# Designs tried in a protein design chat: VHH binders against Band 4.1-like protein 4 (epb41l4a). Part 23

Target 1, 289 residues: Band 4.1-like protein 4 (epb41l4a), of Danio rerio (Zebrafish) (Brachydanio rerio) (o57457r11to299)
Amino acid sequence: FYCEVLLLDESKLILTTQQQGIKKSTRGSVVLDYVFSHVNLAETEYFGVRYCDRSHQTFWLDPSKTLAEHKDLIATGPPYTLYFGVKFYAEDPGKLKEEITRYQFFLQVKQDVLQGRLPCAFNISAQLAALAIQSELGDYDPYKHTAGYVSEYRFVPDQKEDLEDSIEQIHKTLLGQVPAEAENNYLAIAKTLEMYGVDLHPVFGEKQAEYFLGLTPVGVVVYKNKTQVGKYFWPRITKVYFKETQFELRVLGRDCNETSFFFDAASKTACKNLWKCCVEHHTFFRMPE
Below, E stands for the ipSAE of ESMFold2; O stands for the ipSAE of ESMFold2 at other seeds; V2 stands for 0.75 times the mean of E and O plus 0.25 times the DockQ between their complexes.

## First folded at step 8 (VHH; framework vhh_8h63_2)

Design q03 (from q01 with Y58W; at its last look DockQ between E and O 0.91; V2 from the best seeds 0.75)
Fold by ESMFold2 at other seeds, look of step 9:
Structure q03 (fold): chain B 289 residues (1-289), chain A 123 residues (1-123)
Amino acid sequence: as target 1 above (289 residues)
Amino acid sequence: ELQLVESGGGLVQAGGSLTVSCAASGFTFSDYAMGWSRQAPGKERELVAGITSSGYTWYADTVKGRFTISRDNAKNTLYLQMNSLKPEDTAMYYCAAGDEGTYTIHPEEYDYWGQGTQVTVSG
């Protein structure tokens, strides 16, 4: 067995049968424990390891299953590629107990912004990028940070010169913020963005209308054409069910009446994955509205 | 055919503990979601705990923190460990099974039920 685990700092951890004794009969929890130990995490409940199948769909490595039982992973290799990341986004990452946990959240959210998964307006993008530069480079110094220095870094998907000018001006205002403080301030802003911590799953409604279901820290959100059309908090959800390609979400309204919402996934595999992710979120986030 | 047989019920004192179990046969146990419901005299059936085929659990608020559901797929057996028992826990306890996609607080969403085992909590 030979795999590379890509970490959030862009480094990789190599796991093999020869070095760690990892084989197809090894449970996912063992792989996860190696990764968690490598990055020094104690607050591990927020994190997981993902893989992609040949159709570019992502799945979380199940800690309770053997690697062999992950048939869509096994079909891709050897060699295998795994991705470490945040699985359950804390609603307030500032309340995480350990600095190393907040640092990993910062790296994840920075990646989410860079790759367009967490959209933000121009002014917010500039603030986030300036905080990221403050964390990486420290205080602005005109002898180190010559004209155009921001261009050496990428913070957002379409980084234009006017944004980079704004980033530089904000960076100058952050003098004295230590890296951990800048990273915490980054998270404090990012947690307020609509798509923070949203795991999107494409589904179809009536007449094959396209929707996305977003699994979020507070509940399930339904999106149509990039706009929110429904929001169902975890404590109000009373049933999560799938059969074949059909997914059902049953919700208790404030009038004490229940309503079921039905969606279809593109395949049986996608439907089961949506169901599993939804059950996992419900189990983790059972909080009042 | 699918069968669910509960056992382990009995009389216990308030504050005590009891484990009930459910032996399953006639189906591939590891493919099913399992659960426990209860019905006290004069009350409706209530799902007290559920466990998916992958082991995700859901507890009713009335038992959360006191009861633990578990499954042993090698023995085709479902368990409910009940601690800190109260007189209000007195009921007939029923084992339930639903298909792999079942995750709910509603007992009527499970497809199969056992005959039940009586749990009586005194004092």
Scores: ipSAE 0.705, ipTM 0.887, lowest interface PAE 0.9, mean pLDDT 91
Fold by ESMFold2, look of step 9:
Structure q03 (fold): chain B 289 residues (1-289), chain A 123 residues (1-123)
Amino acid sequence: as target 1 above (289 residues)
Amino acid sequence: ELQLVESGGGLVQAGGSLTVSCAASGFTFSDYAMGWSRQAPGKERELVAGITSSGYTWYADTVKGRFTISRDNAKNTLYLQMNSLKPEDTAMYYCAAGDEGTYTIHPEEYDYWGQGTQVTVSG
């Protein structure tokens, strides 16, 4: 067995039979423990390890199953590629107990912004990028940070000169902010953005109408044409069910009546994955602390 | 032929603990969602706890923090560990099974039920 785990700091952790004793009969929890130990995490409940199948669908490694039982992973290798990341986004990252946990959240959210998963307007982009630069480079130093230094870094998908100029000006105002403080300030801004912590799943309604279901820290959000058309908080979800490609979400309204919403996923595999992610979110976020 | 057989009920003092078990046969246990419901005299059946085929749990608010549902797929057995028992927990406890996709607070959404085991908590 030969596996590369891509970490959020862009480094790799190599896991093999020879070095760690990991084989197909090894449970996912063992692999997760190696990764969590390597990055020095105690608050592990927010994190997981993802893999992609050959159809480009992503899945979370199940800690209770053996690697062999992850059929879609096993079909991709060897070698195997795994991706460490935030599985459950804390609604308020500032309440995370340990700095290392907030650091990993910072790295994840920075990646979310860079990859376009967390859209933000020009002013927010500039503020976030300046905080990321403050964390990476420390205080602005005119002897080391020559004109154009921001262009050596990427913070957003389409980074232009006017944004880079704004980033530099904001960086100059952050003097004295230590890396951990800058990272916490980054998260404090990012957590307020609409798409913070949203795990989007494409689904279809009647007549093949396209929707997305967003699994979020507070509930399930339904999107149609990039517009929110429904928002259902986790405590009001009373049933999450799937059979074949059909997914059902049942919600208790304020009038004490329950309504079921039905969607189809593109495949049985996608439907079961949506169901599992939704159940996992419901289980995690139903616990108020 | 699917069968669910509960055991382990009995009389227990308030504040005490009890474990009830459910032996399952006639189906692929690891593919099913499982649950415990209860029915007290004169009341409707309510779901106490559920556990998915993957081990994710859902507890009724009245038992959360006191009860623990678990499953042993190798032994085809479902468990409910009940701690800090109260007289209000007195009921017939039923084992339930639903298909793989079942995750709900509604006992009627489970397809199969056992005959139950009585738990009586004395004040």
Scores: ipSAE 0.690, ipTM 0.876, lowest interface PAE 0.9, mean pLDDT 91
ESMFold2, look of step 8: ipSAE 0.674; ipTM 0.873
ESMFold2 (binder alone), look of step 8: mean pLDDT 81; pTM 0.816
ESMFold2 at other seeds, look of step 8: ipSAE 0.701; ipTM 0.883
ESMFold2 (binder alone), look of step 9: mean pLDDT 81; pTM 0.819

Design q04 (from q01 with I105V; at its last look DockQ between E and O 0.88; V2 from the best seeds 0.70)
Fold by ESMFold2 at other seeds, look of step 8:
Structure q04 (fold): chain B 289 residues (1-289), chain A 123 residues (1-123)
Amino acid sequence: as target 1 above (289 residues)
Amino acid sequence: ELQLVESGGGLVQAGGSLTVSCAASGFTFSDYAMGWSRQAPGKERELVAGITSSGYTYYADTVKGRFTISRDNAKNTLYLQMNSLKPEDTAMYYCAAGDEGTYTVHPEEYDYWGQGTQVTVSG
């Protein structure tokens, strides 16, 4: 067994039979524990590792299954590629107990912004990028940070000169913020964005109309054409069910009546994955403290 | 033939502990969602705890923190560890099975039930 775990700081952790004794009979929890120990996490419940199958569908490594039981992973290698990341986004990352946990959240959300999964308006993009530069470079120093220095870094998908100029001006105002403070301020802004922590799954409704189900820290959101058309909080969800390609979400309304919503996934595999992710979110976000 | 056989019920003092178990046969246990429901005299059956085929658990508010559901797929056995028992927990406890996709607060959404095991909490 040979795999590379891509970490959020762009480094790799190499896991092999020779070094760690990892075999196809090894449970996913053992692999996860190696990754969590490597990044020094104690608040591990927010995190997981994922893999991509040959059809480009992503899955979370299941801690209770052996690696051999992850058939879509095993078919891709060896070698295998795993991706460490935030699985469950804390609604308020500022309340995370350990700084290292907030740092990993910062890295994840920075990636989400860069890859366009977390859209930001121009002014927010500039603020976030300036905080990221403050964390990476420290205080603005005109002798080190010559004109155009921001262009050496990528923070957003469409980074143009006007944005880079704004980033520089804001960076100059952040004098004295230590990396942890800048990272916390980054998260404080990002957590307010609509798509923060939203895991989107394409589904079909009546007449093959395309929707997305967003699994979020507060519940399930239904999108049609980028417009929210439904929002169902985790405590109100009374059933999450799938059979074949059909997905059912049952919700308790304020009138104490329950309503079921039905969607079709593109395949049986996509439907089961949606169901599993939804159940995992429901379990996580309905837990008492 | 699908069979669910409960055992481990009995009389226990308030504040005590008891484990009930359910032996399953006639189906691929690891592919099924499992649950425990209970029915007290004169009341409707309620789902006490559930566990998905992937091991994700649900608990009724009345038992959260006191009861633990678990499954052993190698033994085809479902367990319910009940701690800090109260007289209100007195009921017939039924093992339930639903297909792979089942995750619900409602006992009627499960397809198969056992005969039950009586748990009586005195005091």
Scores: ipSAE 0.640, ipTM 0.860, lowest interface PAE 1.2, mean pLDDT 91
Fold by ESMFold2, look of step 8:
Structure q04 (fold): chain B 289 residues (1-289), chain A 123 residues (1-123)
Amino acid sequence: as target 1 above (289 residues)
Amino acid sequence: ELQLVESGGGLVQAGGSLTVSCAASGFTFSDYAMGWSRQAPGKERELVAGITSSGYTYYADTVKGRFTISRDNAKNTLYLQMNSLKPEDTAMYYCAAGDEGTYTVHPEEYDYWGQGTQVTVSG
């Protein structure tokens, strides 16, 4: 067995039978424990390890199953590639108890912004990038940070010169922020963005109309044509059901009447994955700490 | 034929503990969501705990932190461990089964039910 676990700091953790004793009969929890120990993480409930199948669909490694039972993972290797990341985004990362946990959240959210999963308007992009550069480089220093220094770094998908100029101007105003403070300020802004912590799943409604279901820290959001058309908080969701390719979400309204929404997924596998992720989110975010 | 048989009910003093069990037969147990409901005299049946086909558990607010649902797929058996029992927990407890995709707070959404086992909490 030979596996590369991609970490959020862009490093890799190599897991093999020879060095860790990991075999296909090993449970996913053992792999997770090696990763959590490597990054020195105690607040592990927010995190998981993902893999992609041959169809490019992503799944979370199930800690209770053996690696062999992850058939779509096993079909992709060896070697295997796994991705460490935030599974459940805390609604307020500032309430996380350990700095190392907030640091991993910062790395995850920075990646989300860079990869376009967390869209930001120009002014927010500039502020986030300036906080990231303050964390990495420290205080602006005109002797070290000569014209164009921001161009050596990537913070957003479309990083043009006007944005880079704005980043530089904001960086100059952040004098005295230590890395942990800048990272916490980054998260304080990012947590307010619409797509923060949103896990999107494509689905179809009546007449094959395309929708996306977003699994978020606060509930399920329904998107049509990139527009939010519904938002259902976890405590108001009373049923999550699937059969074959059909997915049902039942929601308690403020009038105490319940309404069911039905969607079709593209495949049985996609439907079951949507259901599993939704149940996991409901279970995690419905319960208090 | 699918059959659910509860056992382990009885009389318990307030603050005590009790485990009820449900033996299942006639179906592939691991493919089903399972649950426990209860019904006290004069009240509607309520779902107190559920466990999905994937093993995720959920609880009614009235029992959260006191009750633990679990399943043993090798023995086709569902369990409910009840701790810190209160007189208001007195009810007939029913085992329930629903198909693979079931996750709901509503007992009527489960497809199959047992005959129940009585739990009585005095004091």
Scores: ipSAE 0.651, ipTM 0.860, lowest interface PAE 1.1, mean pLDDT 91
ESMFold2 (binder alone), look of step 8: mean pLDDT 81; pTM 0.816

Design q05 (from q01 with G55D; at its last look DockQ between E and O 0.87; V2 from the best seeds 0.71)
Fold by ESMFold2, look of step 8:
Structure q05 (fold): chain B 289 residues (1-289), chain A 123 residues (1-123)
Amino acid sequence: as target 1 above (289 residues)
Amino acid sequence: ELQLVESGGGLVQAGGSLTVSCAASGFTFSDYAMGWSRQAPGKERELVAGITSSDYTYYADTVKGRFTISRDNAKNTLYLQMNSLKPEDTAMYYCAAGDEGTYTIHPEEYDYWGQGTQVTVSG
């Protein structure tokens, strides 16, 4: 067995039979424990390890199953590629107990912004990027940070000169922020963005119209054409059910009546994955710790 | 033929602990969602705890922090550990099974039920 675990700091952890004794009969929890130990995490409940199948769909490694039982992972290798990341985004990362946990959240959210998964407006992009530069480079220093220095770094998907000018001006105002402070300030801004911590799953309604269900720290959000058309908080969700490709979400309204919403997934596998992720979010965010 | 048989009920003093069990047969136990409901005289059934086919657990607010649901797939047995029992926990406790997609607070959404085991909390 030969596996690369891609970490959020862009490094790799190599896991093999010869070095760790990991076999296809090894449970996912053992792999997770090696990864968590390597990054020195104690607050591990927020994190997981993902894999992609041959169809480029992503799944979380199940701690209770053997690696062999992850058939879509096993079919991709050897070698295998796994991705460490935040599974459950804390609604308020500032309340995380350990700085190393907040650091991993910072790395994840910075990646989310850079990859376009967490869209942000020009002014927010400039603030976030300036905080990221403050964390990486420290205080602005005119003798070290010559004209155009921001261009050597990438913080957002479409980083043009006008944005880079704004980033430089904000960086100058951050004098004295140590890396941990800048990273916490980054998270404090990012947590307020609409797509923060949103796990999107495509589903279909009537006439096979495409929707997305977003599993978020606060509930399930329904999107059509990038527009929110429904939002259901975890405490009001009374049933999450699937059968074959059919997915049902039942919600308690303020009038004390329950309403069911029905969706179709593209396949049985996609439907079960959506259901599993939704149940995981409901149990985590309904009753954290 | 699917069967659910509860056991372990009895009389217990307030503040005490009790474990009830459910022996399951006639189906692939690990493929099913399992749950515990209860019904006190003159009241409707209430789901007190559930465990999904993927082993995620959930609880009614009235028992949260006091009750623990678990399953042993090797023995096809579902458990409910009840701690810090109160007189209001007195009820007939029923084991339930639902298909793999079941996750609900509503006991009527489960497909199969046992005959129940009585738990009585005095004082």
Scores: ipSAE 0.649, ipTM 0.862, lowest interface PAE 1.1, mean pLDDT 91
Fold by ESMFold2 at other seeds, look of step 8:
Structure q05 (fold): chain B 289 residues (1-289), chain A 123 residues (1-123)
Amino acid sequence: as target 1 above (289 residues)
Amino acid sequence: ELQLVESGGGLVQAGGSLTVSCAASGFTFSDYAMGWSRQAPGKERELVAGITSSDYTYYADTVKGRFTISRDNAKNTLYLQMNSLKPEDTAMYYCAAGDEGTYTIHPEEYDYWGQGTQVTVSG
C-alpha cells in the first residue's frame, strides 16, 4: 500500500505498508490518526481526509471502514492520493482552543479563497491577502519587499495589478502583527462571508430546475440562480432521507407544521454522498457542548 | 422474513443501569438504519435513539448523556445502554429498522418494529 496525503501547507505525508504497516485492511481511523498526529492536532473533530473518485467527486474517508471498503478510492490506485482538510467549519474559529487548530483553519480558508470557493469583494480580498502576506513575510520592509513583490504570491482567483497595489498598501499598515494575530484576523473577516463553510451540492427540483444545497455550520441553504431561496437551521431539521436519486429534507416551521422538500441528485452515488454529508453536518452541529 | 426481537428488559432501581438488545434477522442488517423508541402508558411513542447504517447517532434530549445506542453488524444486534435510570424512563422499549436512507426524529418513519421489552424503574 502506498499513499500520499496532501496537507494544507502543501507538504505531503507518505503512508506505506513498509513504514507504517498500513494495508487495505487498515481502518480509516488509523490513517486519520497518523495524519492528526503528524500535524500535532488535538481538536481533531473538525477535520477529515478526502479522496476523489475517477469522476472527480469528492468523498470523506470513513474512519469506521477499512481502506478496502472505500471502493471508489481503491479503484483510483495505487498510488492513492488523500487530502487533509477542514470537514466541519467552526462558526467562530476565534473560539477554537488551540493556535494550531486556528492555523489549520487559516490554511484551509486561504485555499478556499484562492480556489474561488469563498468569493469576496475587492476590498475584502485586499484585506485578506494583506493579512496572509503579513503572516507569511512578517512586517513590510522596503529593502526586502521591492516594487511588485505581491505578484510573487497568489491569494485570489484573477489577481490583478490594482488588487496587488491595494494589498501592498494594507500590508504596510499591519506592522507589528505576529503570524498568529494576522491569521486570527484573517479568519475573523472570512467567517463573515456568505460562502464561509458552505459545502455545495448540485440538485434538481421540479421540472429539472437546477438548485444547489449548501451544507453550512448553521443549517441547509437552498440556492437558485446564486440566490438563497431557503435556509433551514439544523435544530429545525427533523428528517434527512434518500432513496435512489431522490433526497428529502423535512423541516419544522415556527408554526409547528412540518414541510418536506424533495430534490433529485445527478446519480445514486451523488445522492448518497449528499445524504451522508448532510447527516454528518446535522450530527456535528446539533451537539454544541 | 424480517424479524426484530428485543430482550434485556426488567425491573431496575432508580440510578441503575440496564442494557437492552435487539436481535435482527431476515435482512442485510448493515444496510439498515436502526433505532429505539419507547412508549409509557398514556403517552405517545417517542424515538429515544437512532443509528444510521454509517453509525451516525441521534438521541432524544431526555436521554442524552445517559443512553448510548450501538450496533454490532457481525452479530446483527442493536444495543441500548441505559445509565442513570429514572422512574420516567419506565416504558415499553421497541427496536426499529428503516432503510439505508433513514435519519429522522419520528418513530413512524421507520418501517419495521419489534414486539418490545418492558423496562421498569422503581424509585
Scores: ipSAE 0.653, ipTM 0.860, lowest interface PAE 1.1, mean pLDDT 91
ESMFold2 (binder alone), look of step 8: mean pLDDT 81; pTM 0.813

Design q06 (from q01 with G50A; at its last look DockQ between E and O 0.92; V2 from the best seeds 0.72)
Fold by ESMFold2 at other seeds, look of step 8:
Structure q06 (fold): chain B 289 residues (1-289), chain A 123 residues (1-123)
Amino acid sequence: as target 1 above (289 residues)
Amino acid sequence: ELQLVESGGGLVQAGGSLTVSCAASGFTFSDYAMGWSRQAPGKERELVAAITSSGYTYYADTVKGRFTISRDNAKNTLYLQMNSLKPEDTAMYYCAAGDEGTYTIHPEEYDYWGQGTQVTVSG
């Protein structure tokens, strides 16, 4: 058995039978424990390990199943590729107990911004990027940070010269912020963005209308054309059900009446994955400790 | 034929502990969501704990921290460990099963039920 676990700092952790004794009969929890130990995490409940199947759908490694029981993963290799990341986004990352946990959240959210999963307006993009560069480079120094230095780094999907100029000007104002402060300030801004912590799943409504269901720290959000058209908080969700490709979400309204919403996933596998992720979010965020 | 048989009920002093069990047969146990409901005389049935086919648990607020649901898929058995029992926990406790996709707070959404086991908490 041979796999690469891609970490949020872009490094790899190599897990093999020869080095760690990892076999197809090994449970996912053992793999997760190796990863968590490697990155020195104690607050592990927020994190998981993902994989993609041949259809490019993403799944979380199940800690209770053997690697062999992850049939869609096994079909992709060897070698296997796994992705460490934040599974449950804390509503307030500033309340996380350990700096290493906040650092991993910072890396994840920075990736979310860079990949376009967390859209930001121009001025927010400039602020976030300046904080990221303050964390990476430290204080602005005109002898080290010569004209165009921001261009050596990528922070957002469409990084044009006017944005890079703004980033440089903000970086100059951040003198004295140590990396941990800059990273915390990054998270304090990012947590307020609409798409922070949103796990999107494509679904279909009536007449094959395309929607996304967003699993978020506060509930399930329904998107049509990137616009929120519904929002259902976890404490108000009373049923999450699937059968075949149909997904049902039942919600208790303020009038104490319950309403069910039905969606279709593209496949049985996608539907079960949506259901599993939704139940996991409900369990985690309905009963926070 | 799907069958659910509860056992382990009895008389317990307040503050005590009790484990009830549910033996399941006639179906692929690991494919089902399982739950425990209770009904006291003159009251509606209440779902007190549930565990999905994937092992995720739910607890009613009245039993959180005191009750633990678990399943042993190799033995086709569902358990409810009840600690710090109170007189208001006195009820008939029913084992329930729902299909693979079941995750709900509503006891009526479970498709199959056992005959129940009586738990009585005195004092």
Scores: ipSAE 0.660, ipTM 0.868, lowest interface PAE 1.0, mean pLDDT 91
Fold by ESMFold2, look of step 8:
Structure q06 (fold): chain B 289 residues (1-289), chain A 123 residues (1-123)
Amino acid sequence: as target 1 above (289 residues)
Amino acid sequence: ELQLVESGGGLVQAGGSLTVSCAASGFTFSDYAMGWSRQAPGKERELVAAITSSGYTYYADTVKGRFTISRDNAKNTLYLQMNSLKPEDTAMYYCAAGDEGTYTIHPEEYDYWGQGTQVTVSG
């Protein structure tokens, strides 16, 4: 057996039968434990390992199943590719107990911004990128940071010269921030963005109208045309159900009446995955930590 | 034919413990969500604990921290470990099964039920 786990710092961890005794009969929890130990995490409940199928659908490795039972993963290899990342985004990452946990969150959120999953306005993009540069390079030094030094780095999907100029000016104001402080400040800004920690799932409503369901730290959010059209907090959700391609969310209103919302997923597999992710979020976020 | 048979009920003193179990047959047990509901005379049925087909658990606030639901898919058996029992836990306890997609706080959303086992807490 041979797999690669891609880490958030772009390095990889190789897991094999010869070195770790990992084989198709090994449970996902064992793989997760190797990854968590490798990155030195104690606060592991926020993290998981993903894989992608041929249809670009992502799935979380199930700790209770064997690797062989992950059929969509097995079909993609060998070698098998796994992706370490944040599964449950802490609503306030500043309250995470250990710096290493906050560092992994910082790496994840930085990736989210770069890949366009966490959209930022120009001013916010400049602030975030300057904090990332402060963490990476330290204090601005005119002898080390020659004209155009920001261009060596990518922080956002559409990084133009006017943004890079703004990043440089802000970097000059961050003198004295140590890496951990800059990373925490990055997270403090990013956590306020609308799409922070949002796991989007495409669904269809009435008349095949296209929506996205966002699984978030606070609840399920319904998006139509990039506009939030519904928000249902985890404590108010009383039923999460699927049958075939139909997904049902039942919500307790302030008037003590319950309302069910129905959506269709593109496939049975997508529907079951949406259901599983939603139940996992409900379980995690209904219990304060 | 789908069948759910509860056992393990009885009389127990307040503060005591009891395990009830449910033997299931006639279906692929691992594909079903399972749960325990209870009903005392004159009261509405309450879902006290549930476990999804994927193993995620739910507990009613009235039993959280005292009751533990578990399933053994190899033996087609559902369990409820009840600790620190109180007189208000006295009820008929019913095993319930719902299809693969079931995750709900409402007992009426489960499709199949056993005949129940009586738990009586004195004291």
Scores: ipSAE 0.655, ipTM 0.859, lowest interface PAE 1.0, mean pLDDT 91
ESMFold2 (binder alone), look of step 8: mean pLDDT 81; pTM 0.821

